# VH-VL binders against Isomaltosyltransferase (ctsY), part 35

Target 1, 124 residues: Isomaltosyltransferase (ctsY), of Sporosarcina globispora (Bacillus globisporus) (q8rqv0r968to1091)
Amino acid sequence: VEYEAEFGVQSGVSTNTNHAGYTGTGFVDGFETLGDNVAFDVSVKAAGTYTMKVRYSSGAGNGSRAIYVNNTKVTDLALPQTTSWDTWGTATFSVSLSTGLNTVKVSYDGTSSLGINFDNIAIV
Key: E = the ipSAE of ESMFold2; O = the ipSAE of ESMFold2 at other seeds; V2 = 0.75 times the mean of E and O plus 0.25 times the DockQ between their complexes.

## First folded at step 23 (VH-VL; framework fv_becotatug)

Design y5 (from x1 with light chain N32D; at its last read DockQ between E and O 0.99; V2 from the best seeds 0.85)
Fold by ESMFold2, fold request of step 25:
Structure y5 (fold): chain C 124 residues (1-124), chain A 120 residues (1-120), chain B 107 residues (1-107)
Amino acid sequence: as target 1 above (124 residues)
Amino acid sequence: QVQLQESGPGLVKPSETLSLTCTVSGFSITSYYVHWVRQAPGKGLEWLGVIWTSGQTDYNTPFTSRLTISVDTSKNQFSLKLSSVTAADTAVYYCARQWYGYSYGPFDYWGQGTLVTVSS
Amino acid sequence: EIVLTQSPDFQSVTPKEKVTITCRASQSIGSDLHWYQQKPDQSPKLLIKRASQSISGIPSRFSGSGSGTDFTLTINSLEAEDAATYYCHQSYRRPLTFGQGTKLEIK
């Protein structure tokens, strides 16, 4: 199931279309300040371990973002440099989710680095 | 506290290489991107290129064969070299910092600029 | 290449009046349009970012509006210190480009 970043609950970020290849109607940029984030309501039928995929572009260098589930930080996700700002990558990790509704947040924290373009997440 | 300062020769002969440095302070050069922009006397602004934190560069198309932008992180210095100059390269040269958080963005801090005249 | 066309090239304005400067892009650039002020022998100074977002330390009489192709810088109640050349700048796609400039004189 895919969740488009531009349709998440945005805090402190912006949206843009200035690089082709995004899904949906655009992507999120403007992670300028600590705490800037996009949040998603992710519903799963059973508690367990799921694969989370983050689609992003990081043309300037190696970026990173903090991932929260239900307001608990679960990882600092590496977002390796993409070939350019016009290419997209996918970062993947395992995430534990509770039955029903989970709030998943992609956040710029004190341990995060660089601006990045954030397109979507997928939970599988 | 953020500061960028250009330096280099004010006069360069035709066909030679224009070499400038931009010394920066008050910000992390591993987090911010520095651009070079020039302005011919009495004219508008022309973007030359950017160096990303990885060290990769993007140059404006007319300059791809003549322009080299580089960084020395140990010195907090960016460098611009423009080879085979002509009178058309006479301009004030600026280095500028891009606003954080975007692929491309506005330039929030600029150096004072340095005039380079290309003349025999 | 995205061409930015400013209007007017030059304007003489009475102090305390409202001034409007326009910038038109040759194709849609969303909100990736920025405004700078440049006084003689000085570097450009960022006034407005992303069409309409304010910059700390810039007087509130400066505001921006627009999206897509048509953008406006508004200076409400001019001051003598506002005599300068104003540039728009797009960061939507490389090469980054600037408008040709609008020179404002007061009085």
Scores: ipSAE 0.829, ipTM 0.933, lowest interface PAE 0.7, mean pLDDT 94
Fold by ESMFold2 at other seeds, fold request of step 25:
Parts: sequence; C-alpha cells; structure tokens
Structure y5 (fold): chain C 124 residues (1-124), chain A 120 residues (1-120), chain B 107 residues (1-107)
Amino acid sequence: as target 1 above (124 residues)
Amino acid sequence: QVQLQESGPGLVKPSETLSLTCTVSGFSITSYYVHWVRQAPGKGLEWLGVIWTSGQTDYNTPFTSRLTISVDTSKNQFSLKLSSVTAADTAVYYCARQWYGYSYGPFDYWGQGTLVTVSS
Amino acid sequence: EIVLTQSPDFQSVTPKEKVTITCRASQSIGSDLHWYQQKPDQSPKLLIKRASQSISGIPSRFSGSGSGTDFTLTINSLEAEDAATYYCHQSYRRPLTFGQGTKLEIK
C-alpha cells in the first residue's frame, strides 16, 4: 500500500514539483527546521513486521530522516545520495505495526541530516 | 555569525585562468551548499554553479568546459577556477550560501564580492 | 532556460508611496521565486523567499505575492533607504536565473 507524501499531514514542509519522476501529484520538500514532518495513518489487518519503503531524492549527499511509529522513534533511516536531484532512490527497513491504525511519521529531528525530496512510502 | 569572503587577484590576463577563494565561517560546510554568482560592471546577476556537500558540482551550461568549483573542508574554503578568460569575464564575483532544506533555493548570505578585471 | 522579465526597468518614486515591481517567468515555476535588494557597491540581500515568505530582519513594508508565472514585490510605504536595484531569482530548475533588475530612485 502506497501513501503519497503530498497527501500526508504536512508539518513545516510543503509540496513541490520542480523535479520530474515523482509519483502522484508532487513530492514534499522544505525539511528545514527540527520537527518538520509528514504523517500518515497506516492501517494493517494483522500485527507484525512489515517492510517500509521510502522513495526519496538526495542530490547533495547522504541524507537521513527519523521514522516514528505511534510517537516512538523506530530508526534513523539512511537516505544515500542519489545520482542527482533529478533521480530517485528507495530506502527500505523493517517496521513493527499494531493491528489497525498506526501513525507513521517521516521527520527531520536532531539526528537527521540534509534537505531531501520525499515522494512516498510503501508498506509491504 | 555567518560570513563569506571572496579573495584573489583583481587582474587576470586574457587566455589565463581566473582563480578565486571563498573563505567561510559561522556555518557547517557539510550542511550548506555554496554557489558562485557573477555580475559584469553595470549588469545583472549570472549564476555560475554550485558545489554540493558531497563535492559534486553543477555548472551553468556556458561554463561547463571552463569552470571548476572545489572545496577544501580543512580550510573552510571554496575555490573557483575559470580557464581561458576573455574581457567578457570581467565581473564582480560572489560566493553565496543557499537557504537550508531544498534542492535549489534562495541565497541567504553573500560575500562582499571581488572585482576581477581581464585585461591585456 | 527559464527567463525572468521584470517590470519596470526603472522607476523614480516619491517617499511613502506604494511601489509594485513585477516578475514574469517564461514557464511555471510554482513558488520557487525569490527577491533581492542590491544597493550600489553592495552584494545582494534576500528580501522574500518562495514568492511570499518573509525573511527575519527585513522590514514588514516588503511583501511578495504570486505563483506560477506572475510574481509581485510590493513596498507598501517607500523609504528613502529603499533606493536600490531589485532582482527576482528562480530556483525551480537549473540553470538558476535572475531577472534583469528594476532600479528604484527617490524623487
């Protein structure tokens, strides 16, 4: 199931279209201040371990974002440099989700680095 | 506090290489991107290029074959080299810091600029 | 390459009057348009970012508006110290480009 960043709940960030190749209607940029984030309501039918995929662009260098599930930090997800700002990568990690509704946040916090362009998440 | 300062020779002979240094302080050069911009006397602003925190560069198309932008992180210094100069390269040269958080963005801090004259 | 065309090229203005400067982009650039002030023999100074976002330390008489292709910088009540050249700048797509400038003089 795929969740577009531009349709998540945006805090301190905004939608842009200045690089081609995004899914949906755009991507999110402007992670400039601690606490800037996009939040998603993710519902699963069974508790368990899922694969989370984050589609992003990081043209300036190796970036990172904090991932929160239900207000608990799960990881500092590495977002390795993409070939350019016009190319997209996918970062993948395992996440534990509870049955039913989970709040998932992709956040710029004190351990995060660089600006990045954030396109979507997928839960598999 | 954030500071950028350009330096280098003010006079360069035609066909030689223009070489400038931008010394920075008050911010992390591993977090912010530095651009070079020039302004011919009495004219507007022309973007030359950017160096990303990875060391990779993007140059404005007319300068791709002549321009080298580099960084020495131990000295907090960026360098600009422009080869095969002509009188058309006479300008004030600026280094500038990009606003954090975007692929491309506005320039929030600028150096004072340094005039380079290309003359025989 | 995205061309930014400013209007007017220059204007002689009376203090306390409202001044409007426009910037038109040759294609849509969303909100990736910024404004700078440059006084004689000085480097540019950022006034407005992303079409309409304010910059700390810039007087509130400066404001920006627009999106897409048509953008406006407004100086609500001109002060003598606002005599300068004003540039718009797009960061939507490389190469980054500037408008040709608008010079304001005090009558």
Scores: ipSAE 0.801, ipTM 0.926, lowest interface PAE 0.9, mean pLDDT 94
ESMFold2, look of step 23: ipSAE 0.795; ipTM 0.926
ESMFold2 (binder alone), look of step 23: mean pLDDT 92; pTM 0.946
ESMFold2 at other seeds, look of step 23: ipSAE 0.760; ipTM 0.919
ESMFold2, look of step 24: ipSAE 0.743; ipTM 0.914
ESMFold2 (binder alone), look of step 24: mean pLDDT 92; pTM 0.947
ESMFold2 at other seeds, look of step 24: ipSAE 0.792; ipTM 0.925
ESMFold2, fold request of step 25: ipSAE 0.813, 0.797; ipTM 0.932, 0.927
ESMFold2 (binder alone), fold request of step 25: mean pLDDT 92, 92, 92; pTM 0.949, 0.946, 0.948
ESMFold2 at other seeds, fold request of step 25: ipSAE 0.796, 0.781; ipTM 0.926, 0.925
ESMFold2, last read: ipSAE 0.797, 0.796, 0.783; ipTM 0.929, 0.928, 0.919
ESMFold2 (binder alone), last read: mean pLDDT 92, 92, 92; pTM 0.950, 0.949, 0.950
ESMFold2 at other seeds, last read: ipSAE 0.792, 0.800, 0.788; ipTM 0.925, 0.929, 0.925

Design y6 (from w2x with heavy chain Y33S W52S Y100S, light chain R50S; at its last look DockQ between E and O 0.48; V2 from the best seeds 0.00; counts 0 for: pae E 10.7 > 2)
Fold by ESMFold2, look of step 23:
Structure y6 (fold): chain C 124 residues (1-124), chain A 120 residues (1-120), chain B 107 residues (1-107)
Amino acid sequence: as target 1 above (124 residues)
Amino acid sequence: QVQLQESGPGLVKPSETLSLTCTVSGFSITSYSVHWVRQAPGKGLEWLGVISTSGRTDYNTPFTSRLTISVDTSKNQFSLKLSSVTAADTAVYYCARQWSGYSYGPFDYWGQGTLVTVSS
Amino acid sequence: EIVLTQSPDFQSVTPKEKVTITCRASQSIGSNLHWYQQKPDQSPKLLIKSASQSISGIPSRFSGSGSGTDFTLTINSLEAEDAATYYCHQSYSRPLTFGQGTKLEIK
């Protein structure tokens, strides 16, 4: 299931359309202040390990973002450089989710780096 | 070609509102964030604020109560209003386009600037 | 807010020499540091983006380096037209800030 970043709950970030190739109606940028994030309500039928895919663009270099599940940081996700700001990469990692509703955040923390454009997440 | 051009009155009285427009061409006004930056005579550059493509604004802390940045897509214009001006607001005012829609990019195109003098 | 401190504030320079200007951030900003050149009565011009990335149309004698808190603009083999004021700019977090400027003049 895909969750478009521009329809997540945005804190300190904003939706933009000035680069091609995003899904939906836009992408999110403006990760600037510690704690800036996009949050999603993710519901799963069974507790277990899922694969989270983050679609992003990082044209200036290798970036990173912190991932939180239910207010607990679970990783600093590497977002390797993309060829340009109009090309999009996918970063993947394993995430443990509880039965029912989980809050998943893509956040800019003190260990995060660079500006990135954030398009969507998928949970599989 | 990308172009930004500031315009507005060059003289504003103390306590009044400074109003400027930035007319743009050569790019989609809804696809780029535009910033306002000023420079007092003989001084450095001071970031005032930004309007994002979604219409969200953020202002530098000293200006949060006095500054309004807006966009009129039908006129291809960005606007700045700064209320309750004093002599300290005398500066050259620039509008500048952010190279990308992310806040970690530079300002790749600048207007020529317009001098605003605040004087009795 | 993030304070950018440039050094030096002013430098009288000889053509053909190497010039180094530094910018120090009050906290880590990764590579989110950009350099501008401003000549008298002109708008700033983007010179280097993202600490070290070149800009089309900018002479190759201009280069940038650094990450984190310490950044350097280098002009190899200075030319007379390089007399200007140089600013660093951080785009890491709002409010966006500039260094105080470094003025280069030709001896």
Scores: ipSAE 0.006, ipTM 0.596, lowest interface PAE 10.7, mean pLDDT 86
Fold by ESMFold2 at other seeds, look of step 23:
Structure y6 (fold): chain C 124 residues (1-124), chain A 120 residues (1-120), chain B 107 residues (1-107)
Amino acid sequence: as target 1 above (124 residues)
Amino acid sequence: QVQLQESGPGLVKPSETLSLTCTVSGFSITSYSVHWVRQAPGKGLEWLGVISTSGRTDYNTPFTSRLTISVDTSKNQFSLKLSSVTAADTAVYYCARQWSGYSYGPFDYWGQGTLVTVSS
Amino acid sequence: EIVLTQSPDFQSVTPKEKVTITCRASQSIGSNLHWYQQKPDQSPKLLIKSASQSISGIPSRFSGSGSGTDFTLTINSLEAEDAATYYCHQSYSRPLTFGQGTKLEIK
């Protein structure tokens, strides 16, 4: 199940369409101030370990974003450099989710680096 | 062909508001970020700010209290207003398009610039 | 704010010589450094993007190198038409900044 970044709850960031290859109707950029984020309401039927996939572009170098679940930081996700801002990578990690609704945030915090284009997440 | 063209009064009185427009053609106004840059006579380039495709603006810190950048989609125009001007605001003002292949990117097309002189 | 410092501020050069202009960033910006040429009474023109990437229509005598904090623009065999002011520009983070410029004159 995919959650498009442009349909998440955006704080301090914005939707753009000026790079090719995004899914849905756009992507999110403008991560530059501490606390800038996109939040998603993710519902799962059972508590457990899920795979989170983040589709992104990081043309300036190796980036990173903090991932929060229910307001608790769970990782700093590495976003290795992509060949250009028009090419997209996928970063994956395992995430523990509670039964029912979880708030998942992709956030720029004090340990995050670089600007990125953020396209979507998938929870599997 | 992509074009950007600045226009507005070339002379503005001190303490008044400098008001410029940037008329664009050859690209979708809602698909590109547009920046404003100025250059005082004989001096270097100074970034003023940007309006993103979503209408979000960012301004260079010294200008946050005086600068407004906006867009009129129906007229294919970006606007700049700088209030409370002084002689220090005398410059050539450029609008410039951000390259589509970058999230934060270089400026691939510039307008011709318009000189604004602040004088009584 | 990322400060870009160019060197030199001014250089008088002879045609066909190699010219090197440097730009130093106050913090690492990866390859997010671009070079512009501004001829007298003209708008800036993009010469090099992303530190070293060529631009269509720009003569091959212009090249760029560097990453992180130290960047160089090289004009291998200077032509008289290259008399201009050259600026570096970082697009790593806002506020966007330019170097102070390097004015190049022909002897």
Scores: ipSAE 0.015, ipTM 0.593, lowest interface PAE 7.5, mean pLDDT 88
ESMFold2 (binder alone), look of step 23: mean pLDDT 92; pTM 0.949

## First folded at step 24 (VH-VL; framework fv_becotatug)

Design z1 (from w2x with light chain N32D; at its last look DockQ between E and O 0.97; V2 from the best seeds 0.78)
Fold by ESMFold2 at other seeds, look of step 24:
Structure z1 (fold): chain C 124 residues (1-124), chain A 120 residues (1-120), chain B 107 residues (1-107)
Amino acid sequence: as target 1 above (124 residues)
Amino acid sequence: QVQLQESGPGLVKPSETLSLTCTVSGFSITSYYVHWVRQAPGKGLEWLGVIWTSGRTDYNTPFTSRLTISVDTSKNQFSLKLSSVTAADTAVYYCARQWYGYSYGPFDYWGQGTLVTVSS
Amino acid sequence: EIVLTQSPDFQSVTPKEKVTITCRASQSIGSDLHWYQQKPDQSPKLLIKRASQSISGIPSRFSGSGSGTDFTLTINSLEAEDAATYYCHQSYSRPLTFGQGTKLEIK
């Protein structure tokens, strides 16, 4: 199941279309201030460990974003440099989710680095 | 607080290489992107290129064969070299810092600029 | 390449009046349009970012509006110190480009 960043609940960020190759209708940029984030309601049938994929572009260098589940930080996700701002990468990590609805946030916090373009997440 | 300052020779002979430095302070050079912009006397602004925090560069198309932008992290110093100059390269050269958080963005701080004249 | 066309090229203006400067982009650039002021023998100064967002330390008489292709910088209640050249700038795509400038003089 895939969740487009531009349809998430945006706080302090915005949707942009100035780089091709995004899914849906755009991507999110503007992570300029601590606490800027996109939130998603992620529903799963059973509690357990899932694979989360984050599609992104980091054309300036190696970036990172904090991942929160149900308002608890679960990781600082590395977002390795992409070849350019016009290319996209996928970062993958394991996440523990509860049965039913989970709030997942991709956030710029005190351990995060660089501007990045955020396209979507997928839960597998 | 945040400061950028260009320096280099004010006079360069035709066919030689123009070489400038931009010394910065008050911000992390690993988080912000520095651009070079020039302005011919009495003319508008022309973007030359950018160096990303990784060291990768993007140049404006007319300059791709002549322009080199680089950084010396130990000196907090960015460099611009423009080879094979002509009178058309006479301009005030600026370095400028990009607003944080975007792939490309506005320039929130500029150096005072340095005039380079290509003559003789 | 995205061409930015400013209007007017030059304007003689009266203090305390409202002044508008327009910038038209050759294609849609969303809100990735910024405004700068440049006084004689000085570097540009950022006035407005992303079409309409204010900048700390810039007088509130400066405001911006627009999106897509048509953008406006407004100076309400012009002051003598506002005599300068104004540039729009797009950061939507490479190469980054500027408008040709609008020179304001006090009359």
Scores: ipSAE 0.695, ipTM 0.903, lowest interface PAE 1.3, mean pLDDT 93
Fold by ESMFold2, look of step 24:
Structure z1 (fold): chain C 124 residues (1-124), chain A 120 residues (1-120), chain B 107 residues (1-107)
Amino acid sequence: as target 1 above (124 residues)
Amino acid sequence: QVQLQESGPGLVKPSETLSLTCTVSGFSITSYYVHWVRQAPGKGLEWLGVIWTSGRTDYNTPFTSRLTISVDTSKNQFSLKLSSVTAADTAVYYCARQWYGYSYGPFDYWGQGTLVTVSS
Amino acid sequence: EIVLTQSPDFQSVTPKEKVTITCRASQSIGSDLHWYQQKPDQSPKLLIKRASQSISGIPSRFSGSGSGTDFTLTINSLEAEDAATYYCHQSYSRPLTFGQGTKLEIK
């Protein structure tokens, strides 16, 4: 199931449409300041390890974002540069989720780098 | 304190190559993007291009065949070369820093500009 | 390529009056519109970013509004030091473009 960034709870960031190829109605940019994030409510029927896919664009170089689950940082996710700001990539990692509702955040924190365009997450 | 400073020859002959440098301080050149913008005397502002952290460049379409933007990270210097110049390339040339966090964005700091005159 | 059209090209204004400068984009650019002030023999200075967001160190008499295609810069009580040329700038897509400028003169 995909969770569109523009429908997540946005803190310090905004929805934009200035690069084609996003899913849904837009994507999120404006990760300017520590703590800027998008949060999602992710529900799963069983606790376990899931694959999280982050769809993004990083046209300036290799970026990164911190991933939080239930307010605990779980990784610094590498976002390798994309061919341009008009192309999209997918970064993938394993995430442990609890039964039921989990809050998942894609955040700019002290270990994060560069501006990026954030389109969606998928849990598989 | 963030500073940008353009430098280079003030006079360039037609058909030759205009070559400028932008020396920067007070910010990380691996985190911020520097653009080149020019302004013909008495005219408005024209965006020339940008070099991204990866070394990739985006140029304004009319300049694609003549413009080269590069960076020397050891010297904190950006360079602009514009080949085959004509009188239409006479302008004040600025380097400017992009506001952090976006693909494209506003320019929060500018150099003072350097006038380049193309004349026989 | 996105064309930005400013209005007026020139305005002579008495101090303390409210001044309004408009910028119209040839297509929707969301809020990716910024305003600069340029005084004679100086580089541009960023006044307002993303249509309406304030910049630290800029006097509060400067404000911006609008989204999509129609944008406004307002100077609520003009001061003599505000004599300058004002430019709008879009960062929605490359090539980045500027309006033609609005020259503001104090009478």
Scores: ipSAE 0.723, ipTM 0.914, lowest interface PAE 1.2, mean pLDDT 94
ESMFold2 (binder alone), look of step 24: mean pLDDT 92; pTM 0.949

Design z2 (from y5 with heavy chain Q56K; at its last look DockQ between E and O 0.90; V2 from the best seeds 0.00; counts 0 for: pae O 2.3 > 2)
Fold by ESMFold2, look of step 24:
Structure z2 (fold): chain C 124 residues (1-124), chain A 120 residues (1-120), chain B 107 residues (1-107)
Amino acid sequence: as target 1 above (124 residues)
Amino acid sequence: QVQLQESGPGLVKPSETLSLTCTVSGFSITSYYVHWVRQAPGKGLEWLGVIWTSGKTDYNTPFTSRLTISVDTSKNQFSLKLSSVTAADTAVYYCARQWYGYSYGPFDYWGQGTLVTVSS
Amino acid sequence: EIVLTQSPDFQSVTPKEKVTITCRASQSIGSDLHWYQQKPDQSPKLLIKRASQSISGIPSRFSGSGSGTDFTLTINSLEAEDAATYYCHQSYRRPLTFGQGTKLEIK
C-alpha cells in the first residue's frame, strides 16, 4: 500500500512539482529545520515485521532521514545519491508494526543530512 | 559568519580561458551548494551553474561546452573556468550559496563579485 | 527556459509611498520565486523567498505575494535607502533565471 507524501500530515515541509517522475500529484521538499516531517497513519491487520520502501530523490549527495513509528525512532535511513534531482530511488528497510493503526513519520532530525525530495512510502 | 570571496585576473584576452576562485568560510561545504552567477555591465543576472556537495555539476545550457566548476575541499575553494572567451563574457562574476533544504533555491549569501574584462 | 518579465523597468519614487513591482513568469513556477535588492556596486541581497516568505533581518516593509505566473514585491512606506535595483529569480527549473530588473530612484 502506497502513501503519497503530499497527502501525509506535513510539518515544516511543503509540496512541490518541479521535478518529473513523482507519483500522485507531487512530492514533498523543504526539510530545512530539525523536526520537519511527514506523518502517515498506517493500518495493518496483524502485528509483525513489514517492509517499508521510501521513494525519494537526492541529487546533491547521500542524504538520510529518521524514521519513527508511534513516536519511537526506529532507524536512520540512508538515501544514497540519485543520478540527478529528476531521477528517483527507493530505500528499503524492515519495520515492526502493531495491529491496527500506526503513525509512521519521515523526519529530518539531528542525525539527518541534506535536502531531499520525498515522494511516497510503501508498506509491504 | 558566512563569507564568500571571488578572486582572479581582471583582464583576459579573447579566445583564452577565464579562471576564478571563490574562497568560502563560516559554513560546511559538504552541506551547502555553491552557484556561479554573472552580470554584464549595466545588465541583469545570468546563472552559470552549480556544484553539488558530491562534486557533480549542472551548467546553464549555453555554457556546457566551455564551463568547468570545481571544488578543492582542503582549501575551501570553488573554481570557475570559462574557455574561449569573447567580449560577451565581460561581466562581474559572483559565487553564491543556496538556501538549505531544496533541490534549487534562492541564494542567501553572495560574494562581493569580481569584474572580468575580455579585451585585447 | 522560463522567462521572468518585471514591470516597471524604472520608477522614480517618493519616500513614505507604497511601491509595487511585478514579475510575470512565462509558465507556472508555483511559489519558487524569490526577490533580491541590489545597490550600486554591491552584490544582490535576498529579500523574500518562495513568493511571500520573510527573511530574518529584512525590514518588514518588504513583502511578497503571488503564485503560479504572477508575483508582486511590495514596499510599504518606502524609505530613501530602498533606492536600488530589484530582481525576481525562479528556482523552479534549470536553468535558473532572473527578471531583467526594476530600478527605483528617489525623486
Scores: ipSAE 0.704, ipTM 0.907, lowest interface PAE 1.3, mean pLDDT 94
Fold by ESMFold2 at other seeds, look of step 24:
Structure z2 (fold): chain C 124 residues (1-124), chain A 120 residues (1-120), chain B 107 residues (1-107)
Amino acid sequence: as target 1 above (124 residues)
Amino acid sequence: QVQLQESGPGLVKPSETLSLTCTVSGFSITSYYVHWVRQAPGKGLEWLGVIWTSGKTDYNTPFTSRLTISVDTSKNQFSLKLSSVTAADTAVYYCARQWYGYSYGPFDYWGQGTLVTVSS
Amino acid sequence: EIVLTQSPDFQSVTPKEKVTITCRASQSIGSDLHWYQQKPDQSPKLLIKRASQSISGIPSRFSGSGSGTDFTLTINSLEAEDAATYYCHQSYRRPLTFGQGTKLEIK
């Protein structure tokens, strides 16, 4: 199931369309201030370990973003440099989710680096 | 205090290479991108290119064969080289800073600029 | 390439009056438009970012509006020190481009 960044709950960030190849109607940029994030309500039928895929662009270098589940930081996700700002990569990690509703955030915090373009997440 | 300062020779002969440096202070060069912009006397502003924190560059199309932008991170210095210059390259050359939070963005700090005249 | 066209090219202005400068983009650029002031023999100075966002240290008489293709810089009560050339700038996509400039002079 894919969750488009532009339809998540945006805090301190904004939707843009200035690079082709995004899914949906746009992507999110503007991670400027510590705590800027996109939050998603992710519902799963069973507690367990899921694969999270983050689709992004990082044309200037190797970036990173903090991932929170239910307001607990679970990782600093590496976002390796993409070939350009017009190309997209996917970063993948395992995440534990509880039965029912989980709040998942992609956040710029004190351990995050670089600007990135954030397109979507997928939970598998 | 954020500072950018361009330096280099003010006079360059036609067909030779224009070479400038931009020395920066007051910010981390891993958190900002440095662009080069020029302005012919009495004219508007023209974007030349940018160097990303990885060292990769993007150049404005007319300059792709003549322009080299680079960085020496140990010296906090950016450089611009423009080969095969003509009188049309006479301009004030600026380096300008963009915060890395966007792919492209506004230029929040500019150097004072340095005039380069191409004349025999 | 995205062309930015400013209007007017030149205007003689009276202190205390409202001044409006426009910038039209040749295609939609969302809110990725910025305004700079350049006084004679000086570097450009950022006034407004992303169409309408204020910059710390810039007088509140400067404001910006618009999105898409049509943008406006407003000086609500002109002061003599505002005599300068004003440029719009798009960061929507490369190559980055500037408007041709609008020169304001005091009457």
Scores: ipSAE 0.498, ipTM 0.858, lowest interface PAE 2.3, mean pLDDT 92
ESMFold2 (binder alone), look of step 24: mean pLDDT 92; pTM 0.950

